# Designs tried in a protein design chat: VHH binders against Transcription initiation factor IIB (tfb). Part 22

Target 1, 335 residues: Transcription initiation factor IIB (tfb), of Methanocaldococcus jannaschii (q58192)
Amino acid sequence: SVDYNEPIIIKENGEIKVVKIGELIDKIIENSENIRREGILEIAKCKGIEVIAFNSNYKFKFMPVSEVSRHPVSEMFEIVVEGNKKVRVTRSHSVFTIRDNEVVPIRVDELKVGDILVLAKELPNIEEDIEIDKKFSKILGYIIAEGYYDDKKIVLSYDYNEKEFINETIDYFKSLNSDITIYSKDLNIQIEVKNKKIINLLKKLRVKNKRIPSIIFKSPYEIKKSFIDGIFNGKDAKVFVSKELAEDVIFLLLQIKENATINKKSINDIEVYEVRRITNIYTNRKLEKLINSDFIFLKIKEINKVEPTSGYAYDLTVPNAENFVAGFGGFVLHN
Short names: E, the ipSAE of ESMFold2; O, the ipSAE of OpenDDE; V2, 0.75 times the mean of E and O plus 0.25 times the DockQ between their complexes.

## First folded at step 7 (VHH; framework vhh_8h5u_2)

Design m01 (from a11 with F27S T28I D31S S32N K33D D106S; at its last look DockQ between E and O 0.01; V2 from the best seeds 0.00; counts 0 for: pae O 16.7 > 2, unsure alone 61.3 < 65, placed apart)
Fold by OpenDDE, look of step 7:
Structure m01 (fold): chain B 335 residues (1-335), chain A 121 residues (1-121)
Amino acid sequence: as target 1 above (335 residues)
Amino acid sequence: EVQVVESGGGLVQPGGSLRLSCAASGSIFSSNDYAMGWYRQAPGNQHERVAIITRGGSTYYPDSVKGRFTISRDNAKNTGYLQMNSLKSEDTAVYYCAADEYYWGSEYDYWGQGTQVTVSS
């Protein structure tokens, strides 16, 4: 079982989104008319939800969830691997490692620092025509990363030295006949944009502040790429105050076959997450199947006992796969 | 106009506890549209965020208060809380509650008048 806050990418009603597994399962259980109880375990059937799981060929695909469950728990274990990707799981839960050149489940209480875990190298890249161009996608990425919008305006924040991006933004909105106001304070530049059409578009696309909109996860590769370029603003690393956004970004990167390292930092006593884009972080490949797999193989750096977030541990049942991808960085977990 | 009102501050001994409340008018804390945060300002210092609960429900704390402070929100009451345990003299400050859908930076949509917390022997 996994902790409440563990992020998981799901497909629901045709939409792809990253959610907290606890939030998802609590909602399902609470709204279920038929809850099965097995001891302390609460089980509910569910329909219409798909998660990412790997098949016998070590390839990821969306697969349906048949049941969800939760049970009370008093402790969790946080596993941290190379690149500082991490997941919180129960002692008896299984993750995946390599034994005899095969991917096999292993219980958390059997893990040691230095063991290799299997994580996602890439995730299924769903592409649909979403009627978004590259230019807007990039701007949207930046809005999500360094801006916000409301019913009245879009606000974007820049470093004074980011002149190229500032100009790009200004030019874009000017081309749309937007009302633009620029504020300068110290080394920071703030651009306020009033454009009802764009704001309405953001709403239509269900854009939420500091979250990747679901539509992006279904967009063409070029749109995803442009969006990510907007988020990172041409840099290889980006600092996020929102853990949720960092999680979203990591999953999106995986969809375009990019990986990242994560570093939790404190800036001005504010907890932040630095996500650094990398092309390859895997350390071990033994067989052709593993090489051609959708997996990366990372060593465990730390195993820490932690408190559960909600007092519950959560699980999914994925028929015919018995695994799913979740966690901060794309862990493969046994169901 | 939405108002935010902090309460629960006071004088407490080192090692003591306080629970601050933030009552908001409207429905800003009952919706997922806003993050809610607690900030403090000591004399001569800048505002420091001591806790935040995001729109998604995640909580963040700086190292200075991590393990001692807990932020929570009651949507039904449209009220935010900050439980402060193991208080130290360095925790002395005016504490503010703020809400914003954009939860970075120093400007917020809603900001209270603050409540004084004094930790002294």
Scores: ipSAE 0.000, ipTM 0.196, lowest interface PAE 16.7, mean pLDDT 85
Fold by ESMFold2, look of step 7:
Structure m01 (fold): chain B 335 residues (1-335), chain A 121 residues (1-121)
Amino acid sequence: as target 1 above (335 residues)
Amino acid sequence: EVQVVESGGGLVQPGGSLRLSCAASGSIFSSNDYAMGWYRQAPGNQHERVAIITRGGSTYYPDSVKGRFTISRDNAKNTGYLQMNSLKSEDTAVYYCAADEYYWGSEYDYWGQGTQVTVSS
């Protein structure tokens, strides 16, 4: 079972989004008319929700969830692997390791520092024909990461030396007949844009939530890539104040077959998350199935006893697959 | 403001067919510049998307209705349609037409009042 706050990417009613597993399951159980109880477990049937799970070919796909469950718990274990990816799970929960060149479950209480765990190298790239272009998706990424808007204007801030991005932004909004005002002070450039249609679009996309909109998770590769380039402002690393946005970004990176390391730190007394895009962590193994898999194999750095967030631990049933992807960085969890 | 109105609901035997219509006010649907969707809600359930057609004409269906339901539009009449074939008792619901200039992947701004479809055996 996993902790309340663990992120999980789901597909529900045509939307793809990252949610806290505890919020999802609590809502399903509390709205269910038929809860079955097995000892301390509360179990509810689940329909219309898919999660990411691997199949017998070691490929990740969206697969239906049949049941959800929760139970009281007094302790959790935080597993930290290479790249500082992490997940909080119960001691009896199983994750996956490699034994005899085969991917097999292993209980958390059997793990040691230095053991190898299976994580996601890439995730399914679901694509729909969306109605926003690459230029807007890039600017959308920048607005979500750094920007501001209200009922009157959109504000984008750049360093002076980001000339290409500045010109791209100005040209885009000029092509939309926008009222543009540019402020310059020292090495900082602010671009204020007045465009009611674009502001309404940002409201419909719920951009104030500072989360990756569902339409981006469902977009073609080039749109996802442009959005990511906007988030990172053309760089390989970005610091996020929002853990939830950092988690969203990790899942989106996996959809475009990129990966990242995470560095949690304190800047000016606030907790932040530095996400650094990397040029592939891959192990070459003799088993053909592992070479073609969607997996990466990372060593455990730490195993720490921690307090549960909600006093409950949560789980999902994915028929036939008996696994799902969750956690900060894309852990594969047995169910 | 844009308004949409459904029609064509009714009582059907299992295995039967129905065609729902969605008439729009104004002319924004006449230009192929709108997305349209059909949603349904059975008692005690949340809204379920059963069909969508994008501005570009691409269609999407969940597995529960794929191969049985077909969304289409007639731009000259500013009207969308949902052809429902091989109806089952689990298709019983209130059906809503929804429209917007953009496909959001989420709920639309313009919704009809709903039309009841009952598949009774």
Scores: ipSAE 0.000, ipTM 0.330, lowest interface PAE 12.7, mean pLDDT 84
ESMFold2 (binder alone), look of step 7: mean pLDDT 75; pTM 0.763

Design m02 (from a11 with G56S D106K; at its last look DockQ between E and O 0.09; V2 from the best seeds 0.00; counts 0 for: pae E 16.2 > 2, unsure alone 63.1 < 65, placed apart)
Fold by OpenDDE, look of step 7:
Structure m02 (fold): chain B 335 residues (1-335), chain A 121 residues (1-121)
Amino acid sequence: as target 1 above (335 residues)
Amino acid sequence: EVQVVESGGGLVQPGGSLRLSCAASGFTFSDSKYAMGWYRQAPGNQHERVAIITRSGSTYYPDSVKGRFTISRDNAKNTGYLQMNSLKSEDTAVYYCAADEYYWGKEYDYWGQGTQVTVSS
């Protein structure tokens, strides 16, 4: 079982989104007409939800969830691997390692620092035809990362030195006949844009502040790429205040076959997450199947006992796969 | 008229607890454009941020108060709160509630008059 806050990418009603597993399962259980109880375990049937799981060929695909469950817990274990990807799981839960040149489940209580864990190298890249161009996608990425919008305006924040992108942004909105106001404060530039058409578009696309909109996860590769470029502003690293956004970004990167390292930092007494894009794959490839797999193989750096976020642990049943991808960085977990 | 009013301060013994309130009028704390934070200033010291709710709803605390302080909001009441537990003498200060469209240094869109918190035996 996994902790409440563990992010998981799901497909629901044709939409792809990253959610907290606890939120998802609590909602399902609470709305279920029939809950099965096995001791302390609460189990509910689930329909219409798919998660990412790997098959016998070590390839990821969306697979349907048949059941969800939760049970009370008093302790969790945080596993930290190379690149500072993290997941919180119960002692008896299984992750995946390599033994005898095969990917096999291993219980958390059997793990030690230095062991190899299997994580996602890449995730399924769903591409649908959407009416978003590359320029907008890039700007949207930046809005999500460094801006916000409401019914009246879009606000974007820049470092004073980001002149090129500032100009790009200004040019874009000017081309749309937008009302633009620029503010300078403490080596930062803030651009306020009033454009009802664009704001309506953001609403139509169900864009939420500091979250990657669902439509991006199913957009063409070039749109995803452009969006990511917007988020990172052409850089290899970006600092996020929102952990959720960092999680979203990591999953999106995996969809475009990019990986990242994560560093937690403190800036102005705020805990932030630096996501650094990496092009190098850190793998111990011994066999062809592993080489051609959708997996990345990372060493455990730390195993820490932690408190559960909600006092519950959560699990999914994925028939015919018995695994799913979740966690901060794309861990492969046994169901 | 926009107004922020802090309340709930007072004298408390070390180890005690206080709950501060921040009532906002003329604007909405839960608006995604605002980050809401609690700041304190002790005599002779600079303003210190002790808690913040970001625009995305995330909460953060400095190490000095982490595990002891909890920031929250009641959207229906348009009120922010700071639950302070295990208070120390070092927590003595004037506490302020502030809202800002961005986490700009010491300038905030809305700032209250503050409430005095005194921790003393």
Scores: ipSAE 0.008, ipTM 0.225, lowest interface PAE 8.5, mean pLDDT 86
Fold by ESMFold2, look of step 7:
Structure m02 (fold): chain B 335 residues (1-335), chain A 121 residues (1-121)
Amino acid sequence: as target 1 above (335 residues)
Amino acid sequence: EVQVVESGGGLVQPGGSLRLSCAASGFTFSDSKYAMGWYRQAPGNQHERVAIITRSGSTYYPDSVKGRFTISRDNAKNTGYLQMNSLKSEDTAVYYCAADEYYWGKEYDYWGQGTQVTVSS
């Protein structure tokens, strides 16, 4: 079982989003008519939710969840692997390792620093036709990462030397018959955009939540890529104050077959997360025979005993697959 | 009302270093990132811009201080800094910090009273 705050990418009612597994499962259990109990374990049937799991070909797919469960716990273990990807799991929970060129479960209490774990190298890239174009998706990423909007206006800030992106922004909103005001001060540019149609779209997408909208997770590769370019503002690293947004970004990067390292920093007691896109994928030469899989194999750097977030640990059942992807960085977990 | 207070000025020998601080308070938005700038004024001159840090964190310097001065910002404390290295007699001036929550208009809305920096042998 896993900790309450662990991120999991799901499909629910046609929407793809990243949620806290504990929040999801608590809601399902609290709304269920038929709770089964096995000792301290509470189990509820689940309909209409898919998670990412690997199949017999070692490929990730969205697969239906049949049951969810929770149980009280007094301890959790935080496993940190290469790239500072991390997940909090119970002592008795199984994760996956490689043995004799085969992916097999292994219990957390059997792990040690230096052991190899199975993580996601990439996630399914489900592409739908969407009405959001490449130019807007870049601007949308920028708004989510740095922007401001209210009922009346959108405000975007740029450095003066970002002339191409500034012109692209102006041209795009002019094409939508928007009122545009440009302010400049000491090599800073602010673009104020008044367009009620676009503001209503931002509200529909719940952009103020600072989360990646479902339509982006379902978008074509080039739209996802442009959105990511907007988030990172053309840089290879971005510092996030929002852990949830950083988690979203990691899952989206995996959809476009990119990866990242995570550097948790404390600036005067404020935790921030530096996500750095990597140009070289993680690999383990000893395990190259699984190179056609969707897996990457990473060494454990740390195993730390920690307190559970909610006092509960959470799990879910994917029939026949017996696994799912969760955690900050895309861990493969046994159910 | 927003207030900006400089500190860290003083007397230093040529080639020496000083770090100036710019403490800001009273902003309308508690978590807003701020554009900040450092300016200096020698007697009889107009204000000279010596460092800017944008809301996004990009920095800009004129040639007269490039490579010697470094601006930084701690948004959690609403404090900006100007690290001044390899100081020259030409750097003698009153140094002012300026800040703004939004980029309205041409000039910063909030300025400090200044801190004296004197570089002399």
Scores: ipSAE 0.000, ipTM 0.217, lowest interface PAE 16.2, mean pLDDT 82
ESMFold2 (binder alone), look of step 7: mean pLDDT 76; pTM 0.774

Design m03 (from a11 with D63K D106R; at its last look DockQ between E and O 0.02; V2 from the best seeds 0.00; counts 0 for: pae E 23.2 > 2, unsure alone 63.4 < 65, placed apart)
Fold by ESMFold2, look of step 7:
Structure m03 (fold): chain B 335 residues (1-335), chain A 121 residues (1-121)
Amino acid sequence: as target 1 above (335 residues)
Amino acid sequence: EVQVVESGGGLVQPGGSLRLSCAASGFTFSDSKYAMGWYRQAPGNQHERVAIITRGGSTYYPKSVKGRFTISRDNAKNTGYLQMNSLKSEDTAVYYCAADEYYWGREYDYWGQGTQVTVSS
């Protein structure tokens, strides 16, 4: 079982999004007419939600959730692995390791620094037709990461050296007959765009929440790639103030077969997250099933006792799979 | 082809002054299409921007050189300048003139070969 704040990517009513598992499950349980209780465990039936789980071929798919559950706990364990990916879980069989070339659950209270955990190397890439193109997708990524808008204008700021991206932005909005004003300040370029159609689109996509829209998680690879390029502004690393946005970005990177390391930092007493893209993923395993799997195998750096966020631990039942992907970095968790 | 060529580097004692020149060809400094800048690189470091003059004439300097360095243009000679005063040993570097595009440009920065500035006694 996992902590309240752990991120999980779900599909619900055709929308793909990252949510806090505790918020999702608490809502389902509290709105259910029929709660089953098994000791301290509260269980509710669940329909219309899919999560990512691995199958017998060690491949990830979206799979239906049949039940959700929660139970009181007094302690959790925060596990940090290579790349500073982390998850908070209960002491029981909450995670997977590799033993005798098999991926198996293991008790968290039996883990030690240096042990191997199973994480996601890549996630399912479901592609649908979408109404946005590569140019807008890139600009959308930049707006979500660095921009803002109100009911009158969109504001984007660039370093003066980002000439290609600046020109792409200007050309794009000119092609939409937009009212564009450009300012130079402190070696930066600020582009202000007045376009009610685009502002209304940003509102429909809920861009103000600074989260990756569902349409991006469902987009073709090239659109996802362009969006990511916009988020990172052509660089290999990005500092996020929002943990939730950093979590979204990690899941999207996995969909395009990239990965990342995470560096938690304090800047001016504000906690921030540096996400650095990496593309070379190595497996130390020789069995062909493991080589061809969607898994990466990472060593534990830290195991820390922590208090639960809500006083509860949370779980999902995925029939026949008995696992799901969650946590900051894409951990494979046992249900 | 847009090109810039630096000159005016040399050896100077701490507290001294130098003026670097940047001769342009393939464009004019009065052209609103281009901005001009000075960059430097010391061994083991990345390029550091030390002066920019925007197409509108505004100038910008990092704290390390503000008040000591002045960027300017002489449109009659089609030449940019970097006046460096109160030089310190940490100013030792190869200095590059660059022509930068702002707004609507389709070209990227053009760099000269650099001119060595050494501040030592």
Scores: ipSAE 0.000, ipTM 0.097, lowest interface PAE 23.2, mean pLDDT 83
Fold by OpenDDE, look of step 7:
Structure m03 (fold): chain B 335 residues (1-335), chain A 121 residues (1-121)
Amino acid sequence: as target 1 above (335 residues)
Amino acid sequence: EVQVVESGGGLVQPGGSLRLSCAASGFTFSDSKYAMGWYRQAPGNQHERVAIITRGGSTYYPKSVKGRFTISRDNAKNTGYLQMNSLKSEDTAVYYCAADEYYWGREYDYWGQGTQVTVSS
């Protein structure tokens, strides 16, 4: 079982989104008419939810979830691997490692620092035809990363030295006949944009501040790429104050076959997450199947005992796969 | 007129709990443009941020209060809260609620008058 806050990418009603597994499962259980209880375990059937799981060929695909469950728990273990990807799981839960040149489950209580864990190198890239162009996608990425919007305006924040991107942004909105106001405050530039059409578009796309819109996860590769470029503003690393956004970004990167390292930092007494994009494969590959797999193999750096976030541990059943991808960085977990 | 009013402070024994409230008027705390934070200032000390809700809704705490303090908001009441548990003498200070459109550690746009918290046996 996994902790409440562990992010998981799901497909629901044709929409792809990243959610907290605890939030998802609590909602399902609470709305279920038939809850099965096995001791302390609460189990509910579910329909219409798909998660990412790997098959016998070590390839990821969306697969349906048949059941979800939760049970009270008093302790969790946080596993930290190379690149500082993290997941919180119960002692008896299984992750995946390599033994005898095969991917096999291993219980958390059997893990040691230095052991190899299997994570996602890439995730299924769902692409649908959407009415978003590259320019907008890039700007949208930046809005999500460094801006916000409301019913009246879009606000974007820049460093004073980001002149090129500032100009790009200004030019874009000017081309749309937007009302633009630029403020200089300290070493930052703030651009305020009033454009009802764009704001309405953001609403239509269900854009939520500091979250990647679901539509982006199903957009064409070039749109995803452009969006990511906007998020990172052409850089290899980006600092996020929202853990949720960092999680979203990591999953999106995996969809475009990019990986990342994560570093927790403190800026102005705020804990932030620096996500650094990496394009190089830095993992150990032994066999052809593993080489051609959708997996990345990372060493465990730390195993820490921690308190559960909600007092519950959560699990889901994926028939015919018995695994799913979740966690901060795309861990492959046994169900 | 924009106003922030803190309340809920008082005298409490070590190990005790307090819940501070921050009522906002003239603006909405839940507006995505605002980060909300609690600051405290002890006599002779600088202002210390003890909790923050970012524009994205994430919460952060310094090590000094992590695990003991919890920041939250009631959107319907347009009120922020700081639940303080396991209070220590070192927590004695004037506590301020603040909102800022920019959460990168700049001076907040809106501040209250503060509420005194005294932890003493």
Scores: ipSAE 0.008, ipTM 0.205, lowest interface PAE 9.2, mean pLDDT 86
ESMFold2 (binder alone), look of step 7: mean pLDDT 77; pTM 0.775

Design m04 (from a11 with F27S T28I D31S S32Y K33E S58K D106K; at its last look DockQ between E and O 0.01; V2 from the best seeds 0.00; counts 0 for: pae E 20.1 > 2, unsure alone 59.5 < 65, placed apart)
Fold by OpenDDE, look of step 7:
Structure m04 (fold): chain B 335 residues (1-335), chain A 121 residues (1-121)
Amino acid sequence: as target 1 above (335 residues)
Amino acid sequence: EVQVVESGGGLVQPGGSLRLSCAASGSIFSSYEYAMGWYRQAPGNQHERVAIITRGGKTYYPDSVKGRFTISRDNAKNTGYLQMNSLKSEDTAVYYCAADEYYWGKEYDYWGQGTQVTVSS
């Protein structure tokens, strides 16, 4: 079982989104008419939810979830691997490692620092035809990363030295006949944009501040790429105050076959997450199947005992796969 | 331009309580999801952050006020609050509310004019 806050990418009603597993399962259980209880375990059947799981060929695909469950728990273990990807799981839960040149489940209580864990190298890249162009996608990425919007305006923040992108942004919105106001304070530039059409578009796309819109996860590769470019603004690393956004970004990167390291930092007493894009293969590969797999193989750096976020541990059943991808960075977990 | 206005300051005895309010223009606390912070400046001292609440509602306090001060926000009212309990003479300062853009790693913030808090017997 996994902790409440563990992110998981799901497909629901044709929409792809990253959610907290606890939130998802709590909602399902709470709305279920038929809850099965096995001791302390609460089990509910579910329909219409798919998660990412790997098959016998070590390839990821979306697969349906048949059941979800939760049970009270008093302790969790946080596993930290190379790149500082993390997941919180119960002692008896299984992750995946390499033994005898095969991917096999291993219980958390059997893990040691230095052991190899299997994580996602890439995730299924769902591409649908959407009415978003590359320019907008890039701007949208930047809005999500360094901006916000409401019913009246879009606000974007820049460093003074980001002149090229500032101009790009200005040109874009000018081309749309937007009302633009620029504020300068110290070494920072703030651009306010009033454009009802764009704001309405953002609403239509269900864009939430500091979250990746679901539509992006199902957009064409070029749109995803452009969006990511907007998020990072041409840099290899980006700092996020929102853990959720960092999680979203990591999953999106995996969809475009990019990986990342995560560094938690404190800036002005605020916890932030630096996501650094990695384009090079840094993992250990032994066999052809493993080489051709959708996996990366990372060493465990730390195993820490922690308290559960909600007091519950969560699990889901993926028939015919018995695994799913979740966690901060794309861990492969046994169900 | 975003404006921030503090209120609720005054004279209080040691051990007393005050509740400061911060009203921001432009629906910052609701629509923009800014981090909101309280700062104070005593005569001859630098500005000190005494509380911050992030967009997600996470709060941070320095040790000097931890356990005594509580920051909160009402997004519907576009108002931030600082509940100050067990006030000490050392808490005497001008208190400022700021909408902070720490979300973006930028030092772009909006400050109010401040409200005087005086703790004296």
Scores: ipSAE 0.000, ipTM 0.200, lowest interface PAE 17.1, mean pLDDT 85
Fold by ESMFold2, look of step 7:
Structure m04 (fold): chain B 335 residues (1-335), chain A 121 residues (1-121)
Amino acid sequence: as target 1 above (335 residues)
Amino acid sequence: EVQVVESGGGLVQPGGSLRLSCAASGSIFSSYEYAMGWYRQAPGNQHERVAIITRGGKTYYPDSVKGRFTISRDNAKNTGYLQMNSLKSEDTAVYYCAADEYYWGKEYDYWGQGTQVTVSS
């Protein structure tokens, strides 16, 4: 079973989003009228939700969830692998390893530092019949990462020496006949943009939540790529104050066949997450099925006993797959 | 201030061809990039979407016209076109052009007044 705060990418009612598995399951159980109990285990039927799971060809797909469950626990184990990807799971939960060129489950209490785990190398790239252009998607990434808006204006802030990015922003909004005002303060350039149509669009996309909108997770590759370039502001690393936004970004990177390393830091007494993009990924496996798989194989660096976030552990039933992807970095978990 | 104007409708025999034009103007469309769609309505029926071209140039058609209708645009003139070939009597309708800077699977904000297409011997 899995800790409350572990991120999981889901498809629900045509939307793709990253949620905390505990929030999802608690809501389903507490809104269900027919809860099944097996000892301390609470189980509810689930309809209309898909998660990512691998099939017999070692490829990830969205697959339906039939049931969700939770049970009380007193301890969890945090597993940290190369690149500082992390997941918190129960002692008896199984993850996946590789033995004799086969991907097989292994219990958490059988793991040792140095053992190899199976994680996601890439995730399904869902492309629906929904359009956002590349320029807007890049600006949207800037706004989510660095900007804000109200009923009258959009405000973007840049360091004084980011001339190329400043000019790109101005040129884009000029092309939309926007009213643009530029302010300088403390080696900072602030661009205010008045454009009612764009502000209404940001409201429809719920941009104030500072999360990746569902339309981006469902967009074509080029749009996802442009959005990511906007988030990172042309750099290969970005520091996020929001863990939730960093988690969103990791899952989106996997959809465009990129990966990342994660560093948790404290800056000015605030916990932050540095995400660094990795665009070239190589597998060291020789078997054709493994070379062509959606898996990456990473060594365990740490196994730490930790306390559960909510006092509960959570699980999903994915019929005919017996696995799902969750955790900060895309761990493959057995169900 | 945005304007969308259709032209090119008329009477044509079954199996014939017709090209409709859609002129889009105003502050939103001055950038050479916009999404455009064609819709039609026969008397007593709902609007039917018959062609979409996105800002990026990707096109979409329902099965009822796929292979017979082609949407295109000339960004230099801010004008879109609907080429209709192999016309059938059931294609008789008022055809509307619609445009917007973005397409999100919704009907567009800017619509023309319509142009009549009649397919009859």
Scores: ipSAE 0.000, ipTM 0.145, lowest interface PAE 20.1, mean pLDDT 83
ESMFold2 (binder alone), look of step 7: mean pLDDT 75; pTM 0.768

